# VHH binders against q9y6x5, part 322

Target 1, 379 residues: q9y6x5
Amino acid sequence: LPPKLLLVSFDGFRADYLKNYEFPHLQNFIKEGVLVEHVKNVFITKTFPNHYSIVTGLYEESHGIVANSMYDAVTKKHFSDSNDKDPFWWNEAVPIWVTNQLQENRSSAAAMWPGTDVPIHDTISSYFMNYNSSVSFEERLNNITMWLNNSNPPVTFATLYWEEPDASGHKYGPEDKENMSRVLKKIDDLIGDLVQRLKMLGLWENLNVIITSDHGMTQCSQDRLINLDSCIDHSYYTLIDLSPVAAILPKINRTEVYNKLKNCSPHMNVYLKEDIPNRFYYQHNDRIQPIILVADEGWTIVLNESSQKLGDHGYDNSLPSMHPFLAAHGPAFHKGYKHSTINIVDIYPMMCHILGLKPHPNNGTFGHTKCLLVDQWCI
Short names: E, the ipSAE of ESMFold2; O, the ipSAE of OpenDDE; V2, 0.75 times the mean of E and O plus 0.25 times the DockQ between their complexes.

## First folded at step 14 (VHH)

Design uf43 (framework vhh_8dlx_2; at its last look DockQ between E and O 0.86; V2 from the best seeds 0.79)
Fold by ESMFold2, look of step 15:
Structure uf43 (fold): chain B 379 residues (1-379), chain A 121 residues (1-121)
Amino acid sequence: as target 1 above (379 residues)
Amino acid sequence: EVQLVESGGGVVQPGRSLRLSCAASGFTFSRYAMHWVRQAPGKGLEWIGNIYHTDSTYYNPSLKSLVTISRDDSTNTLYLQMNSLRAEDTAIYYCARHLWGEARTSFFDYWGKGTLVTVSS
């Protein structure tokens, strides 16, 4: 019987929420499985890039989804949350659901994971939901479990995406204990519902389940704004993305634009593309603009106006506040094992191993995750 | 203070054309992508399309041949041209400012109050 895997993302679930809030259902899930306490995600620490890194094992420069907002000067195409379905943006990589469903007697299912409603290399997830934020977690779960139980060829890889705690993290900030406690309690209840549903359908013992996230969240403030208009006339550049990593396409000499920006704020680093730190793995793609601005943790780049955000993400991926966690349970995983850290790109080769798939070339390292798996010698 | 004010709504006969305007103030309009969205009575929101600050436009495929979005950065005005109007185009029409760089939470950070278009004879 082919192995099966359900990959679940709760968007914006900061790793230390697990220590600082109560999660009876998630803690029971972890107790019977494995925990990775910190997952070092990819720069920039934004939603589309990191979800695609999980399913491709690639850095953003290699898979081509380099931000939530992108512009291609050759084709004059834009990418954004409202305009994300053009396969042009996604075709620089092959996500795991495509590889999976091209195998004999296998299919893939998706409940709103970024990219699963796009025909990537002319291949869309075998079963999928078009993205719609008004669809409840219960309905997403019901579709996924129905597809896992009733499909021919059988669904062997499934994804499930939920927008919280990211949405509330932006609204309240991660330090608002009253509101975030309420939000995180709701999420723990959803995890309880997921596990209960899988048990009731007879799936729990033979389905591998990964619960993870794409990034964390840091506290923002009206006192920590960087006003870009104070430093440079807006006619000198085209803005492609704003905060906390601004993407700047110069309209005049690039060095002149850089010089106007380099001293704009002590709380912002300004990089020419070739000077972006190598540790970001964020240089070798035409979609990365000639100048980027990287705000310090908790600082917001604005265009001569206030910010309504109390929490944000997208910052330097070395920051613990940007790191999610990973928990997993199922026949492939040890029980009661805790691991300190992996790279988010390591998840892809691990998933390929569990599913018996040959991974495409990627940046992940299987050895980093082998101690999570029962079929591997950790010693 | 960011403000978006729609105008040009009203009663129009089927088969006619109508041009809606959105006057923008309180921000540098020329740097933002702008959207049109509508809500028919008793129905959910329907995205019509957008125009980027680079003048690139994108449309809901079901409406593509019926609508045109344009902008005039010198007057800070967004336009929606609608042609061959039908009864099902009766809705409140909103302009909205593009939210920079977020995904899967909200497309827009500011909305207008909307303008009602009624298509009837």
Scores: ipSAE 0.748, ipTM 0.893, lowest interface PAE 1.1, mean pLDDT 94
Fold by ESMFold2-Fast, scan of step 14:
Formats: C-alpha cells, structure tokens, sequence
Structure uf43 (fold): chain B 379 residues (1-379), chain A 121 residues (1-121)
C-alpha cells in the first residue's frame, strides 16, 4: 500500500539522442507515461555532482559534491572515483534515501547510485551494493526487484545506476553514429528487460519508475585543445581538476596566477571564485578552488599532450548538449504527457511528494513538475 | 608518447619485503595522481592504492597495513613497498596514470605492461 519509487539513471544520456536514434522500448514506456524533453542540470555538468543534485534537490555549492575531483586544503583529503567513500565529502546534504529511512518506518534499496554505499549522517541505504563496474545490469536489477518484494520494513525508494552511454560517449564521441547506435540500442534493450522484469514480478502497475540521467555529451577533437602549460608554469599552482573545468589552487599570489591565465585562450573563460557567474550557482563552498577555468563547448584543457577523449561533458549547463531527459511511468504520473523542460533540482521535491516525505530545504520548485502528476492541477 | 615501465618483480620467499618501481615518461609526472593495481592468476584486477601529486595516499582497506606507495617527482618514479609477503600476493603488478575528472568509466588512462611477483618458497 505505501507508494513506491524506482529511480533509474543511464549515465551520460544526452537528450538529443532521443531525436536521432530509435528507442522502441523507451517509446513504449513514454507512451503510457510522461516525458520531459530536456532536464537542465547543475554546473559543473559532471557525474557525481549531478547524481547528488537529483537526490538532494540542491545546487553543487550547497550539497558539497562540487566536481568529480575535489581537494580540501585544511584536511589534505582528495575526492575522486577511486576514493569516493569518505562520508566527509557527502555530509553537507541529506539525500532522499536517508530521509526516506528516517521520517517513516521504511527501507531504501540501491544498486550502485553514487553515494548509496557511503554512510551519510550515519545512515546508509538499508540494502545496497558496493560499487563494482563489473556487475551486470541484470544482477543490479535482480537485487533491486528482490528487495522491492521481500523487505521489512518495506522498500519504498530504490535506485539503479548504469554507466552507459557515458563510457562509450567518451570513447567514440556522440557524433559517431555507427558506434553510438549500437550502444544506445543495447540501452533500449535494457529498458525493455527492466519493464519485462517488473511486469513478470507483478510490480509494474503499482510502482512509480523514473528513468533519467545526469548530463549529456559533446564532441571533442585534437583540433580543439587548450594547453594549460602554455598559459602558466606548473610551479605556480596545484591542479585539482583539469577539463573542461580546471580547478586551480595558487601556490603564489592569486592575482598573479589569474593575470597569467586570463588572456591565454579565446576558448576558455577564467574566473576568480567571487566572479563566477551567478547563474552557475557555483561559488559558496570551500571545495570550489580560488580560480576556475571553463572551456568552451568541445574544447579540452590539456597538460602539453594530446587528448584521447572524443566526447566529454562538464561544460556550461545552458548548453543543450549537456542536458539529459526524464521519462516516468506509474500511478503518480499522467499517461502520454510531454513536458519541455525542468531543472534537475526539481526532481527531488517531486520524488518527496510521490513518497509522502517532507523535503529538506532545497533549490527545486515543485510547481515545475506539477503537470507530470495526476494528483496536481496543471493549469 | 606516454610510457609506464614497471620493474622489481621476481620470485620472493613468504614473509620477505619487496619494492616495485614504475618509471614514467612522455608527460609531466608531477601533475598526476598515480595508481598501483594487481591481477592474481585467474582473478580480476584489484586496486592497491594511489598517491596524489600533493603526496596524499589512499589504499585498499584490505591491503593498507601491508603496502606503502611513494613517489619521486625529480626522477619521475612511482614506488610500491610490500611487506610480509604471502602466497596470495602472487600477481602481475601494474602502474597506471590517474584519469582526471572522470567518474564511473575508469580510474586510469595509461597502464604499464606489468611486472610479475611470485611468492613461493
């Protein structure tokens, strides 16, 4: 009887892929559900920041996961994909699975969503899988569906994460129609498997399912490189993150480092932290470094070498190439409704509403998602 | 071109210590975090640890008491010190360069060919 929600992420699923490739299984899902054509993600348009924004409803400066690569000068701690399990990094916000477990006598389940294998405010997802890229989609799905059916207290919030099409987007670039067609067809088949499994287990009609992503992908090239070592000697700063947003920690006077960088490339904007555009909501956190470099779409910042990446993300969140989509199906959602755009931070208060949870203060606007929901008035 | 060359492997007796080296060339070594990874016969890859360009180190919790990672930026060399070696430490040991700013795709962009360590009596 309590409402249930499964949140699924396919990493790096650019919204425009839906217009340029065929997705028969996803289109069948949408036909009886809702589609948001563009989700405006948060800046920086990177995996860990945006996955945490989805489940907290907060801008990166507020939830503290401000990049995939972070450094805290006071504690000397580093954050990256290889060392992402220290609660220190995740404790500046309360993700929805923690709220779900603490407000009601309910359980959460997680198959690999970033942060779910970390105790956050001393609370870890009731059921979870430690991150391991080698674990198949089928095994992740089998665990999630088992936990949704066989839990006490009941699992009411579940998450499922898959690394593609991001890995292939980086390797081939989004303009490689032949390779991307193969990858995206495989993802569509996984969506078909997901729906079939939920139907087989009797979960489909009573489960709310959201399929979304954290960001898009843009084409990169060896012809669009910015050599940082041509701008400034590496002895003047500590590099915290590189591309397409470089995070610079000066070893000398900040103004001197800024002056060496500010006119180096016409394809890179250089900001002192306090001058970062307000529209990015990327300023008010100690993990944001004193100088931030932002490359133009499709440009790669390098250290006196070539880049092997054919696709990348992390660019300005106003760029349509950086936007994912959101599709949803279930008793909370209208059938056959299309919506143009929401903000990625709007997903959190919508999910809280569906689950009957009181949201923590957040940057989302519930009104932006009203037209998706059967219990809300759209006009 | 980027090159990583591991050395120092061989046959060692249980309980002994061994230091592996990785010589890096073709890039500014001092700008990158560096990783050690191993693969035992018939097993998958096991991450050992990394060292950042700030000299901060991180280790696989199951291996932390047994290994130390260090670097010498003046010689572009990464080291792995292993103590109290056991038969289960028999593996090919790889040096790898950290992949900046990525999540959930790969930790590394370049690898060496590895050096074999065999722990036997």
Amino acid sequence: as target 1 above (379 residues)
Amino acid sequence: EVQLVESGGGVVQPGRSLRLSCAASGFTFSRYAMHWVRQAPGKGLEWIGNIYHTDSTYYNPSLKSLVTISRDDSTNTLYLQMNSLRAEDTAIYYCARHLWGEARTSFFDYWGKGTLVTVSS
Scores: ipSAE 0.789, ipTM 0.905, lowest interface PAE 1.0, mean pLDDT 94
Fold by OpenDDE, look of step 15:
Structure uf43 (fold): chain B 379 residues (1-379), chain A 121 residues (1-121)
Amino acid sequence: as target 1 above (379 residues)
Amino acid sequence: EVQLVESGGGVVQPGRSLRLSCAASGFTFSRYAMHWVRQAPGKGLEWIGNIYHTDSTYYNPSLKSLVTISRDDSTNTLYLQMNSLRAEDTAIYYCARHLWGEARTSFFDYWGKGTLVTVSS
């Protein structure tokens, strides 16, 4: 039988939650598998971009999902959570479920992972759920496990997505111990349900399972605000994205807009597109706007009438608060092994290896995950 | 204070047209994308469509042929034109302000109180 892989994402699960809270189910999962303590994600550290990086192995500039909110000036198209189903946005890369599905005697399944309900390169997952936040984890899990167990051709790659603890992190802030403890306990219980379900169906021993996340969460405050309206008139630019990385499309001379913003706050870096630091790999795409603003950790870029959140993400991807974790279990993985760090783009070549797929060109390094795999030599 | 006030709802016969309005205040209307959503009795929220501050419009595929969204930034007003109304279009209609930058949490940060549209013979 071909190898099977289930990729699970709990949105916004900051890596250090594992150190600061109790996760009996997840810890048991880890005990029988592997843990990567910190995963360096891609810039910007947002949901759509990082989930697509996981399944493509590409930086955002390469796969074309450069933010949760995008604008293409040529076609005048917008991308957002409400408008995410146009293949135009996704077709700059080939995600792993497409690659997998195009193989003989294989199919893919998805429960609400970003991009899975869109035909990419004219291919959509054989089994998928349209995104609906009202659908329970249980229902998502039931569908995924049913497909993994009963499909023909067999489902060999599946994705499962859950919105927490991200939503709660935004609402409460990651430093709210009381509320976040409750939220994270629920997450751990869901992991317990996942494991139990797999065992009940006889999938546990043969299924490779990766549990990971796209980004972390940092604490925000009303005392750490950067008001753009104090620096520049709204008539001088079109706002494409706001915080913590603002995307600015000038309506007047770009240099004039830049000059008005460059000294707006000591807690915000202002970049012309060509001056964006190379380490971000966030330059070579037309969907990146002419000017970007990057707030310091914990600072929020606001407008006069904007809403406030107690937690946010999207900041510099070198910040530990932005980093998620990765845990894995199954025949491909060691048992009881912990690894310090990998890059989020490294997950793709690893998954391809596990599934026996030829990877598309990518930015991941297979060597970074070799120590997690039983069939690889780890020096 | 951000406020959104829907109007134009009422009782209409099947096949008729109706135009709803949403009056916005308390914010710079022209730089925000706006949405229309509805909730039929006993059903969940249904997204109708949106219009961006660049005037680009997007619609629910199931409703695209029946609705047109427009805006007047000079009067801070959002519009929803509905044609060929059916009984199943009976719902409370809401306008909502677009929330920037988030995914899989909320599309909106502010809502109106809604206006009731009843389609009946």
Scores: ipSAE 0.782, ipTM 0.899, lowest interface PAE 0.7, mean pLDDT 95
ESMFold2 (binder alone), look of step 15: mean pLDDT 82; pTM 0.832

Design uf44 (framework vhh_8dlx_2)
Fold by ESMFold2-Fast, scan of step 14:
Structure uf44 (fold): chain B 379 residues (1-379), chain A 121 residues (1-121)
Amino acid sequence: as target 1 above (379 residues)
Amino acid sequence: EVQLVESGGGVVQPGRSLRLSCAASGFTFSRYAMHWVRQAPGKGLEWIGNIYHTDSTYYNPSLKSLVTISRDDSTNTLYLQMNSLRAEDTAIYYCARHHWGEARTSFFDYWGKGTLVTVSS
């Protein structure tokens, strides 16, 4: 029987939520599996970029999904959540489900992971659901488990995506203990449902399951706003992305725009593209705009108005508040093992190893995840 | 105060055309992408399409041949032209402002109250 892997993402699940709230079902999962306490994600710490990094093992500048909002000046194409289906945006990398389908006669299944409803290099996930936020977790789980049990060629790689706790993190902020407690308890119950369903169907003992996330969440406030219009007139540039990382396409001389912005706020760093810190690995892609603004943690860039969000992400990837966790269970993983930190790009080569796939060139280091795996030695 | 006000709805016979308008105020309209969304009775929200501040347009593939989205930045107005209307186009039509930087949890930051379109004979 070929090895099988289910990759589950709960969007915006900040790592330290595990220390501040009770997760009886997730704790039981971890007790008989492995936990990575912090996953250092890629910059910018946003949903589409980090979800694509998980399944490609590449930095954003290499896989091409460099933000949730993108613009290509040559083709005049825009990318956003509402119009994310053009293969043009996704074709700079090969995600694991495509590799899984092409290297052997295997199938992939997807419940709404970003990119899985798009043909990438003319290959779409064998089974997939078009993105629809109204579809329940239970319906997504029902489809995934049906495909895992009733497919030929067999489904060996499956993905499951859920929008919480990100939606509530934005609405209430991560410091709202009452609302976040309710949301996180519901997520823990969904994890319990997932485990119970897999056990009931006889899948649990032979399936590798990874539960992870793309980023964390930090508290925002109406007292921490950066009004971009206070320093530069909107006629001087085209806005491509706003907050907390603003992407600026100048309509006048780039240096003049930079000079108007560079002293705009003590809580924002302004970079010409070539001056973006090397540690971000956020420079070598035409989709990265000529001027990038990076707000300090908890600060929101606005256009002469208030912000309704009480939580946000997208900030510097060195911030612990931006880090998710990774938990895993299954025949490939040790039981009761705890690990401190891995890079989010390390997940891809680990998953390729579990599935017996040859990884495409990537930025991950297999050695960082060896201690999680029963068939490896931690050297 | 951001406001979006839809107008132009009403009862229309099958096969005819209808143009909806959305009047925007309280923000610099020319800087935002704008969306049209609808909700049929007993159904969820269906994205119709959007128009970016660069005038690029994108449509739901199932509706592309039936609708055209346009904007007039000098009057802060968004338009939806609908042709060859069918009974299944009966819905409340909403104008919505693009939410910068968000994905999967919040497509829009402001909505209008909607305008009802009823296609019947």
Scores: ipSAE 0.743, ipTM 0.885, lowest interface PAE 1.2, mean pLDDT 93

Design uf45 (framework vhh_8dlx_2)
Fold by ESMFold2-Fast, scan of step 14:
Structure uf45 (fold): chain B 379 residues (1-379), chain A 121 residues (1-121)
Amino acid sequence: as target 1 above (379 residues)
Amino acid sequence: EVQLVESGGGVVQPGRSLRLSCAASGFTFSRYAMHWVRQAPGKGLEWIGNIYHTDSTYYNPSLKSLVTISRDDSTNTLYLQMNSLRAEDTAIYYCARHIWGEARTSFFDYWGKGTLVTVSS
C-alpha cells in the first residue's frame, strides 16, 4: 500500500493568527494530529521563494527562485507572476513531485501550487491545473480528491494552494480585526470542507495531510514610507524588485550607486551582494542583484508615491510576524503533539521520508521533524 | 495621481492592422512594466502581454503571432500593434500598470478606462 500525502498551503497565514482568532475546524484537525507553532521561512519571505523551498528543501540561493520579481541580465529574461512559466527559472532544483514521479511508478497531482504548471527537468506534475485565480477552492478540492481516488499509476503526492489570507492581509492589514476575522473564519470553514470531503470519500484515515503556509504578514502605514527617489536618481540603476527588499542593478559604477544609497534612511539596510548577512543564505546566485536594500519591518519602499498596501511580507525571516505554522494529520503523524519551531526547509526531507523517497541534497535537517512522526524516536 | 488613457480604437475591416496607444501620467513611466488586457463582449478578461522597463516583452501564446507591444519612455506612451484583425478581436482594450514584487494577489494596480475595437466589414 503506497503512502499518500496531500500538502495544502493557505498563502500568508501568519502563525499568530492561531492565538488571536477561533479556528474550530483547524483545532479539531490538530487535536488528532500535530501542530508546529512557528515555521521559520527562508529569506526573502515572499510567496514564490518560500513555496519552492517547501517542496525542494533548499534556500533561495540554491533553488533559484530568489524573489517574486527576477531578472537575468545575460538572457534579458524577466520573471514575475504574469510570466512565471519559463522552465529556465525553475530548473535549478528538483521539486518533490518530480522526484515522486521519477523514483517510483507513482503520479503527482496539483491544484495551483507555484511551479506545478511548469515542466521542470522535462517533468510536469502528472495531473495539474494551470494557474487561474478565479477557480474556487471547491473546484480545486474536487479535482485533487478525484485524482487521489481515480489514478493509475496512483497519485501519492498531491498539492492544493489557496491565495487567502494573503490577499486580504495586503488589503486590510493584519491589525484589522473585523475584516481579518471574517477572512480567517472563511478559511477555517474551507478546512472543515476539506476534512469532510476526505471523510466522505474514505480517504481521511489513510491519507497524510499537511496544512501550512509560506509566510506571515505585518502592518504597513503611509507614515512608514522610504522614498527611493530621495536617495538616488532613477537614471543610475535598473530596478528589479522594490519592496520591502529592493533589487538594484547599477547602470554606472556599483560603488557610486552604493554610496548614494547607504545612508539614505535609518529604516533601510543597504548591502553590496557580498555583504548580505550569512544568516539569510541569500548571496550565491546570479539572480541576486549587485545591491540589495532591506526595509525594516512595516516600512515600505516607494517611488515618489503612496503605497496601496496596508499589510506586507518579504521582511527579515527572524521576525515572528513573517512566520507561518504547520499542522498535520494522518498515519505518519502523532496525535495531539505540539512542537515549537522548525525551519521551512525541513518540510521537504520529512515529506520524502513519509513517501519513501530518497531526497535530493537539501538544506533541511530530518532530525528537526522526528518528534512529529510515529516511526521515529524523539532525540 | 496615476492616470492611464487608451486611444486608437474604432471600427476596422477584417485583415487590417491597428495600433492602440496608452498615455501614462502621474508616475515615472520608464520604471514600470506595462500590460495590455482585453475583454470581448460577454466574455472574461484576456491577458494580451506585457513589456518591461528593460524592453523585454511577453505575450499570451495564443496571440503572439498577431500582436507586438512597444513603449516610448520619452513620451510616456505604451503601444499595442495588431495585425490581421479578425472578428473575434472585437473587444474593449485596457492598459494596466504592473505591481512590483507581488505574486498570487493581483498583476496590476492601475487600469485605463479602455478603448473599443470593433472588427467588422
Scores: ipSAE 0.783, ipTM 0.901, lowest interface PAE 1.0, mean pLDDT 94

Design uf46 (framework vhh_8dlx_2)
Fold by ESMFold2-Fast, scan of step 14:
Formats: C-alpha cells, structure tokens, sequence
Structure uf46 (fold): chain B 379 residues (1-379), chain A 121 residues (1-121)
C-alpha cells in the first residue's frame, strides 16, 4: 500500500522549549525517531507565511503569502485571518496536498492547516475541516484518524494544526516559566494522546509522523515600544501591516516617506523594497509593500498607544528565538538520530520523497534532510 | 484608554430591521479595521464581518444577505445594519478592534461590553 504521512503543527513552538521544559511523551517519540534541533524558518516569521512554506518548499516572495495581513492595490483586496478564503491569495504556489491528489490519484485530509479549506488551482483537500478555533484537538485528531483508515482513494497525506503554544506565548511571554510550563505540559499530553490513538487504530507502525512548528516566540515589553506616529504623520501612508514588520504603502512620494522614517528609531530598520537584504528572500512579489520596517527582537511597533503583547514573532529569521524544531517517527525515518539544523523550505522536498511525489520547483535542498531518512546516504 | 461602546440593542419582532452602533474612543479610529461579532445563548462566538480602514468590507457568507457594515470616521462610529431579523439572530453583539498581523491566535485586541438583541414575537 502507498506510504502515508501525517504532518502536525503546534503553532509557535520555540525550539529551545525542548531544553527548558520536560516533554516525556515527545521525548519517547524522539527516542524512537529523529529530532532536528532548529528549523530556520522563512522571513517574515509569521503563521500563514511559514505554514505555506512548509507545504510548498518556497520562500514567501515565491508562494505569495508574504504576511498574515496583506493588501493588493490593483484589486483593493485585503487578506487577514478573518478573510483568508479567496483563492487569489493562495494560487501562486501548489501545496503538497494538491500534488498528492493530482499526481498519484490519492486522497489528502486536513484538520485546519492554513490553506486547506481553500480551493487552490481548483483543487481542495479531499477531506477537510473549515477553520474553527473552538474545535478541540481531540475532535481534529478523531477526524484525521477516521479519514486515514476509512478512505478510497486512500488518504496518504494528512495535516493537523493546533494554535498552542502560540496563543499563550503572546499572552504570557516565553519567559513566564509558570504559565508556559502548564501550557507545554498540556501540549506534551496531546502528543501522548496522538501516539496512543495511532497505536490503538493500528496506524503507528506504518505511518510517518512529522511534528513541527512555523516559528518561535520572543519576550516583549512595554519598555520596548516604537511609536510610529512619532516618526511620520498617518496621512502620508496607508498601513498594511504593523508589528514587528510594518508594511507601508505611501500616499505621497516614496522617497519622502522613506526619509521621514529612516532614522526614527535605533531599534527599527527601514527598507525600500529593493534594499531589503537578499538573505531574507523577501523582495520579488507585488504583495510586498514599497517600504518595509523591521523591528529589532523584542521591540513592538505601535500607533501612539501601549501594547498588551508579552510575546511576539515575525522578527529576523536568523534569530534562534524565531526557530521551531522538527521531530519525526515512522518507517521512512532513522531511530534515535539528532540533526542540528535544516531550512523550513527543506521539509517539502523531504515529504515529496517520502510520498513518492515529484516536487514542484522549490527553494528546498533535499540533501539537507538525507541523514534523517533510512533509504538515503548522508555523505 | 481604548473604549468601544455598543448601542442600539433591544427587543424586536421577527422580520424587522435594526441598526447597531459602536462608539470608539482612545485611539485613531480611522487607522483600524473594525469587526462585528455575536454570541447566541449557549453558543460560541460567531464572526459577522469587518470593515477595513480602506472601506473594504468582508462578511461571514452565512450572514451576508442579512447585514451591512459601515463606518463614519468623522464621528468614530462603526455601524451594523441588520434586516429581516429571525429568532436565530438573538445574541449579544460586540464590536471589536482588529489586531494587525495576527493569525489563529488573537483576532481582536479590544472589545466592547456588548449589546443584547432579542428577536421575539
């Protein structure tokens, strides 16, 4: 029967949480599988962009989901979490579930992974749940396992998304040991439930499971605010995204707006689109606005008010605090192997290899993940 | 301090129309997208729609034929026009300020106390 893969995301799971807290269930998973200690995500280090990079193997400038908040000046369309179902935003790439369904005539299943409740290139996940934050992890898991066992054509690629620890990371900040300990213990228990459910249903031995995340989290403070209104009057531009990466659409001459912003704060870098550092791979897309502001780690850009955020992400992808991890278990993976670092775009070609799919052109390098796989040589 | 105050709720007969208002203060209203959200007795939150600072509007497809969202930036006021009200529209209605750059974590950073709409005959 064809190989099967379940891809699980715990939103905002910072890599070094594994060193600072106890995860007995995740540790047992890793002991009999593989661990990548750091995954270098794409810039900007936000939820929708990185979730789409995982399943396309593309930088944000290439797949088109360049932020959680986007604006297209030609069509006057806005993108945000509340209005994310227009295929226009998702059609610049082909995610793995679409390739799985079209290339191999197999089914895909999705419990709320970003993009899976949207028809992309006229193809929607064979089985999916419309996004609803009120749906429990247990219900998402029940649907995914039901579809993995009871589908024709067989479900060979399945995804499962969970909002924590991101929500608590924002609310408490990653340095709140008491609250984060409680939240992370709950996540470890959910991982235990996942493994137990797969064993009970006879799926565990033949299913490849990847547990990963889209980004990390860093501590913010009321003492680290950049008031944008102190830099420039709001009448000179349209704001498209605010913090920690502000997207500025000028209403006057672009150079004049840039000159008002460029020396406003020592804790913020201001870029004309063409001057954005090449290492970000964040330049070649019309959805990237003419001026981009990038706050330093732990600094929050505000509009003449305080911020209630104690944690945030979206910062420079070279920062270890922005990195998630990747753990995997199953017939495709070695047992007890630790790897230091991969790029988040490398996950896609690895998953294509496991599933026997021909990857679409992508920014990942299969060689970076070879040492994780039993059928490959890491020389 | 940021404040959002809803008004215009009350008891209405089925088939009637009702307009809710939300008065905003403590921030530059014209800079933010604004949302309407409701919660029926014993149910979860249901997103109704939003209006961006560019005046673009988006609606819950299940409610689009019933509602219209508008704003008046000169008076810092958000409006929800509801037509052809049904018993199922009985809920507490909240206005909420949009949280920029967030996905799947926090959709709104400030809420009003809500206004109760009861559709009964």
Amino acid sequence: as target 1 above (379 residues)
Amino acid sequence: EVQLVESGGGVVQPGRSLRLSCAASGFTFSRYAMHWVRQAPGKGLEWIGNIYHTDSTYYNPSLKSLVTISRDDSTNTLYLQMNSLRAEDTAIYYCARHTWGEARTSFFDYWGKGTLVTVSS
Scores: ipSAE 0.733, ipTM 0.878, lowest interface PAE 1.2, mean pLDDT 93

Design uf47 (framework vhh_8dlx_2)
Fold by ESMFold2-Fast, scan of step 14:
Structure uf47 (fold): chain B 379 residues (1-379), chain A 121 residues (1-121)
Amino acid sequence: as target 1 above (379 residues)
Amino acid sequence: EVQLVESGGGVVQPGRSLRLSCAASGFTFSRYAMHWVRQAPGKGLEWIGNIYHTDSTYYNPSLKSLVTISRDDSTNTLYLQMNSLRAEDTAIYYCARHEWGEARTSFFDYWGKGTLVTVSS
């Protein structure tokens, strides 16, 4: 039978949580596997963009999911979490589950990973759950393990998504050690449940498991607000996304809107689309709006009101607070190996290698992950 | 203070129509997408649909032929028109303000207290 891979995401799991909290189950997983201490994600550091980058190996400007909130001015279509199932938004790339099903005549299974309940290039994950936040981790795990054991063609690629610690990171902020300790302990217990379930089903020794995340979290404050309405009147533009990266579609001359914004706050950078820093790889897509505002870490852009968020993400991807980690275990991976940093786009070509798939052209570099793998020559 | 106040609920007979309203205050209504969500007794939340500040509308596919969402930015009011009401439409109906740039953990940043619709003969 071909090799099998389960990709697990805990949304918003900041890398340095591993240093500041106890994770006995995750540490046991790492002891017999590999740890990448920091994963440099793509800009903007948001859920849908980074989850799609993990499974395509592409920057956001290339895969087309450039934000959690998008607008296409020609068709008047909007994209958001409540309306994310239109293939129009996802069709600029080929995610790994589609490649898995088409190249090797294998099945894919998905428990809530963004995009897996959408037909992309007329191909939907062979087994999937429609997104529903009320479905427990245990039910998601039960379904993916059932599909891994009871499918023809065999399920060789499976995904599992969980919303924490992101929800609690927003609510309490990452500096709330009491609440974050409780949340992170629960996540560690879920990792323990995952490992135990795989062992009881006889899957553990032959399954490759990757545990990762899409981004981190930083502390916000009522003392760090940027009121966009003190910069420019709302009648001059259509707002497409707000914070911490605002996407501005001008209703008047673009230069006039830019001039009203460019010096409004010392804690916000204002870019014409063509002036967005090259290091962001956030320029070459029609879904990126003509003017982009980028708040400094911990600052929140608001519309003449307070913010209830104590934590947020979406900030500059060079910030360590925005970085997740990657841990992995299985026959493809070394045991007890620690690696410092990879790019989030590097995960895709590594997963293709493990599964024996030919990757679509991508922005990842296989060489960055080869030291994690037993069948590779690590220099 | 941001406030959303739903109204127009009550007891209606099966097969009839009903229009719900949501009055918004404390923010610039014309800049936000707005949602309708309902919860039947003893059941979970069901998303009905939304309308963006660009007037584009999106609906739960199972409800699309039965409902229409509209807005009047001059009066800061969101509407839900319901047609061919059935007993299964009995629920508390909530108005909610769209959360910018969030996914999977935060769909709405403010909710109303809801208005009860009871469909009975």
Scores: ipSAE 0.771, ipTM 0.898, lowest interface PAE 1.1, mean pLDDT 93

